# Designs tried in a protein design chat: VH-VL binders against RNA-binding protein 12B-A (Rbm12b1). Part 3

Target 1, 77 residues: RNA-binding protein 12B-A (Rbm12b1), of Mus musculus (Mouse) (q80yr9r283to359)
Amino acid sequence: FYVHLKNLSLNTNKRDLRNLFRDTDLTNDQIKFVYKDERRTRYAFVMFKNQKDYNTALGLHKTVLQYRPVLIDPVSR

## First folded at step 5 (VH-VL; framework fv_vedolizumab)

Design c6 (from c0 with heavy chain D104H)
Fold by ESMFold2-Fast, scan of step 5:
Structure c6 (fold): chain C 77 residues (1-77), chain A 119 residues (1-119), chain B 112 residues (1-112)
Amino acid sequence: as target 1 above (77 residues)
Amino acid sequence: QVQLVQSGAEVKKPGASVKVSCKGSGYTFTDYYMHWVRQAPGQRLEWIGEINPYSGDTKYNQKFKGRVTLTVDISASTAYMELSSLRSEDTAVYYCARDEGYYHAFDIWGQGTLVTVSS
Amino acid sequence: DVVMTQSPLSLPVTPGEPASISCRSSQSLVYSEGYTYLSWYLQKPGQSPQLLIYKVSNRDSGVPDRFSGSGSGTDFTLKISRVEAEDVGVYYCMQGTHWPYTFGQGTKVEIK
């Protein structure tokens, strides 16, 4: 199960995302920040190992992280 | 209010260097890329380069590589563009502009700094 | 480098009438994730450029709804439904998909 995170602060690190998703079983290797031509973007992909964690993550859509609402979308094909 | 305020006009001789400043206010300086764009009189806008204020990572247009250096002073919320080995063709208005990153577009612009290169 | 070509280069318009500006890129502006980074700017006489539209069709905060953007791939259009006196200036498209970022040559909109 993947979710696409949007509108992240450029200062967001994996520790910040593990704290956001602290009610899930999330490790650093499940988090992939998107880079565009070696430039950090406001996008990341997060893999959840089970449906329970995936549903928990979707429920956090628009949670404010570092003064920005985090947009959490099911990954498009 | 979010603003970018640039240093004043400069007159330089060919071969000199110029350093333009751009001070951000009203937002988290490290959370937006800073770009530099120039416009020669009557000409199109031309992208010079960008800097990530948080990391200091830069990316330059190859046309200016070797002559341009972008830096930041995080504590002062100020970005700098230094252009060396000036030529008459470098006469232009130089702008700093903020990139939201999510849009890959320049949402806030400085007022511009005229740099005149003349003998 | 990606070449951005605008037409027309000069556009005299009667107040209240519509205006349309075309922007074409020498290669597709679709990024691998499906996003298209095409923006439009207005530079009023003696002023800095200002953002009108980002990601093809999204209006920046405070931009009147008479401005709209559309297009895909390599062909993009900026439309002004009813031109007003304050809309005079030079309009630029810009691509942010490929390095280096590149601008069109500009379209000068003037009131007749």
Scores: ipSAE 0.486, ipTM 0.876, lowest interface PAE 1.7, mean pLDDT 91

Design c7 (from c0 with heavy chain D104N)
Fold by ESMFold2-Fast, scan of step 5:
Structure c7 (fold): chain C 77 residues (1-77), chain A 119 residues (1-119), chain B 112 residues (1-112)
Amino acid sequence: as target 1 above (77 residues)
Amino acid sequence: QVQLVQSGAEVKKPGASVKVSCKGSGYTFTDYYMHWVRQAPGQRLEWIGEINPYSGDTKYNQKFKGRVTLTVDISASTAYMELSSLRSEDTAVYYCARDEGYYNAFDIWGQGTLVTVSS
Amino acid sequence: DVVMTQSPLSLPVTPGEPASISCRSSQSLVYSEGYTYLSWYLQKPGQSPQLLIYKVSNRDSGVPDRFSGSGSGTDFTLKISRVEAEDVGVYYCMQGTHWPYTFGQGTKVEIK
């Protein structure tokens, strides 16, 4: 199960995302920030190991993190 | 509300250096890349480089590498572009511009600083 | 470097008429994740450039809906459905897919 995070603060680190998803079992290895030629973007991919955690994460769509609403979308094929 | 305000016009001799400032206000300064772009009279826009205000990491257009230095003062919400070994060809309006990161586009621009290099 | 080529370079328009500006890139602007980083800017006389369109077709906040962007790969178009006096200036396309970022030569839109 993957979700695509958009509109992240450029200051967002993996600890911030683990805190956002604190009601899930999320480790640093499940979080991948998207880079363009070594430049941080506002995108990340997060893997959830089960349906419950995935559904919990989708329910947090538009939660404000570091003054920005985090857009949480299911990954399309 | 959100704005970038640059320092005033400069007149320099060939071989001198110039340092232009760009003060951001109305937003979280460290949450946006800052770019520098110039425009010589009657010419197209030319990208100089970018800086991540949070880390201080820079990326320069190779045309300017070795002559340009981009820095920031986070506490003052101010970005700086220093260009050394000035030539008459460096006469241009220099702009700072904010990159949202989400769009890879420059959504807010400073008013520009005219740098004139003449003998 | 990626070369951005605009056409026409000069576009005199009567107010109320449509205008169309072409922008072509020497390389594909599609990033590995499928995004295309092509933006359009307007520089009014004596002013800084202002963002009109980002990611090919998305209007920046406050930009009138008479402005639209389209295109894919290497061929892009900015359209103004009905030109108004306030639209006078030089229009630039910019690619943000490849470093260094590069701009077109500019298209001067003027009344007459």
Scores: ipSAE 0.284, ipTM 0.826, lowest interface PAE 2.8, mean pLDDT 90

Design c8 (from c0 with heavy chain D104S)
Fold by ESMFold2-Fast, scan of step 5:
Structure c8 (fold): chain C 77 residues (1-77), chain A 119 residues (1-119), chain B 112 residues (1-112)
Amino acid sequence: as target 1 above (77 residues)
Amino acid sequence: QVQLVQSGAEVKKPGASVKVSCKGSGYTFTDYYMHWVRQAPGQRLEWIGEINPYSGDTKYNQKFKGRVTLTVDISASTAYMELSSLRSEDTAVYYCARDEGYYSAFDIWGQGTLVTVSS
Amino acid sequence: DVVMTQSPLSLPVTPGEPASISCRSSQSLVYSEGYTYLSWYLQKPGQSPQLLIYKVSNRDSGVPDRFSGSGSGTDFTLKISRVEAEDVGVYYCMQGTHWPYTFGQGTKVEIK
């Protein structure tokens, strides 16, 4: 189960995302920030190990993190 | 309101260096890339380089190789461009400009700093 | 470096008439993810440049809908459907796909 995070602060680190998803069993290796030409972007992919955590994450769509609403989209593949 | 405010005009002799500041306000300074662009009188805009204020990582236009240094003071929300070994052809208005880090487009610009290099 | 070429360089227009500016790049501006990093700026006399359009066709916040961008690959166009007095200035295209970023030479739009 993957979600695609959009509109992240460039300051968002893995600890911030684990706190956002604190009601899930999320570890650092499940979080992948997206880079363009080795530059940090506002995108990340997060893997959840079970349906419950995945659904919990989708329910957090538009939660404000570091002054920005986090857009959380399902990933089909 | 989001704004970038630059330091005042400078007059320098050939061979000197100049350091221009750019203070950001109204936004999270470390959350946007900062670019530097110049424009000689009546000429096109020319990209100098960029800095990630959070990491300090820089990328420079090779035309300015060895002469330009970009830095930031995070606590002051201020970016700096230092250009050394000045030549008369460096006479230009220097701008700082903000980029959200992905679109490679400059949405907020400083007012510009005129640097005049004359003997 | 990628060379950006604008035409025309001077564009006198009658208020209320449309205007069109061309921008061509010496190589494709399509990035690996399929996005094209081409933006347009307006520099009014005595002022800093201001962003009009980013990623070919997206208007920046507050930019009137009379401005539109289009194009693909190496050939891009900025259109103003009805030019107003406040639109006077020098227009620049810029590519952000390849390092270093490069600008066109500018198109001066002025009222006839």
Scores: ipSAE 0.373, ipTM 0.829, lowest interface PAE 2.4, mean pLDDT 90

Design c9 (from c0 with heavy chain E100L)
Fold by ESMFold2-Fast, scan of step 5:
Structure c9 (fold): chain C 77 residues (1-77), chain A 119 residues (1-119), chain B 112 residues (1-112)
Amino acid sequence: as target 1 above (77 residues)
Amino acid sequence: QVQLVQSGAEVKKPGASVKVSCKGSGYTFTDYYMHWVRQAPGQRLEWIGEINPYSGDTKYNQKFKGRVTLTVDISASTAYMELSSLRSEDTAVYYCARDLGYYDAFDIWGQGTLVTVSS
Amino acid sequence: DVVMTQSPLSLPVTPGEPASISCRSSQSLVYSEGYTYLSWYLQKPGQSPQLLIYKVSNRDSGVPDRFSGSGSGTDFTLKISRVEAEDVGVYYCMQGTHWPYTFGQGTKVEIK
């Protein structure tokens, strides 16, 4: 189960995302920030191990983190 | 409102260095890459480099590498561009510009600083 | 470096008529994730450049609907559906896909 995060602060770190998703069982190795030519973007991918955590994460769409609403999209495979 | 305000015009002799400042206001300074771009009289815009204000990480156009240094003062919300070993062809208006971060596009620009290099 | 070529370089326009500016890149501007980092700027006389369009076709906040961007790969177009007096200035395309970022030569839009 993956979600695609958009509109992140460039200063968002993995601890910030674990805190956002604190009601899920999320560890640092499940979080991948997207880089363009070694440059941090406002995108990340987050893996959830079960559907309950995945649904919880989708419900947080537009939650404000560091003055920016976090856009959370399901990843189609 | 979001603004970038640059320091005033400079006149320098060949071989000197110049340091231009760019103060951001109205936004979270550390949450946007800052770019520097110049424009010689009647010429196209030319990208100099970028800095991540939070980390201090820089990337320079190879043409200026070794002569340009980009820095920031986070507490003052100010970015700096220092260009050394000035030549007459460095005469230009120098701009700082904020990158949306997401789009690699420069949405807010400073008013420009004219740097004139002449003997 | 990626070369950005604009045409025409000079574009006199009668007020109210449409204008189109072409921008061609020497290499594809499509990034690996499918995004194309091509933006357009207007530099009015005596002013700093201002962003009009980013990622090919997205208008920046406050930019009038009469401005539109299109294109893909290496060929891009900026269109103004009805040119107004306030649109006079030099238009630049810029690519952000490949380091270093590079600009076109500029297209000067003038009222005739």
Scores: ipSAE 0.497, ipTM 0.863, lowest interface PAE 1.5, mean pLDDT 91

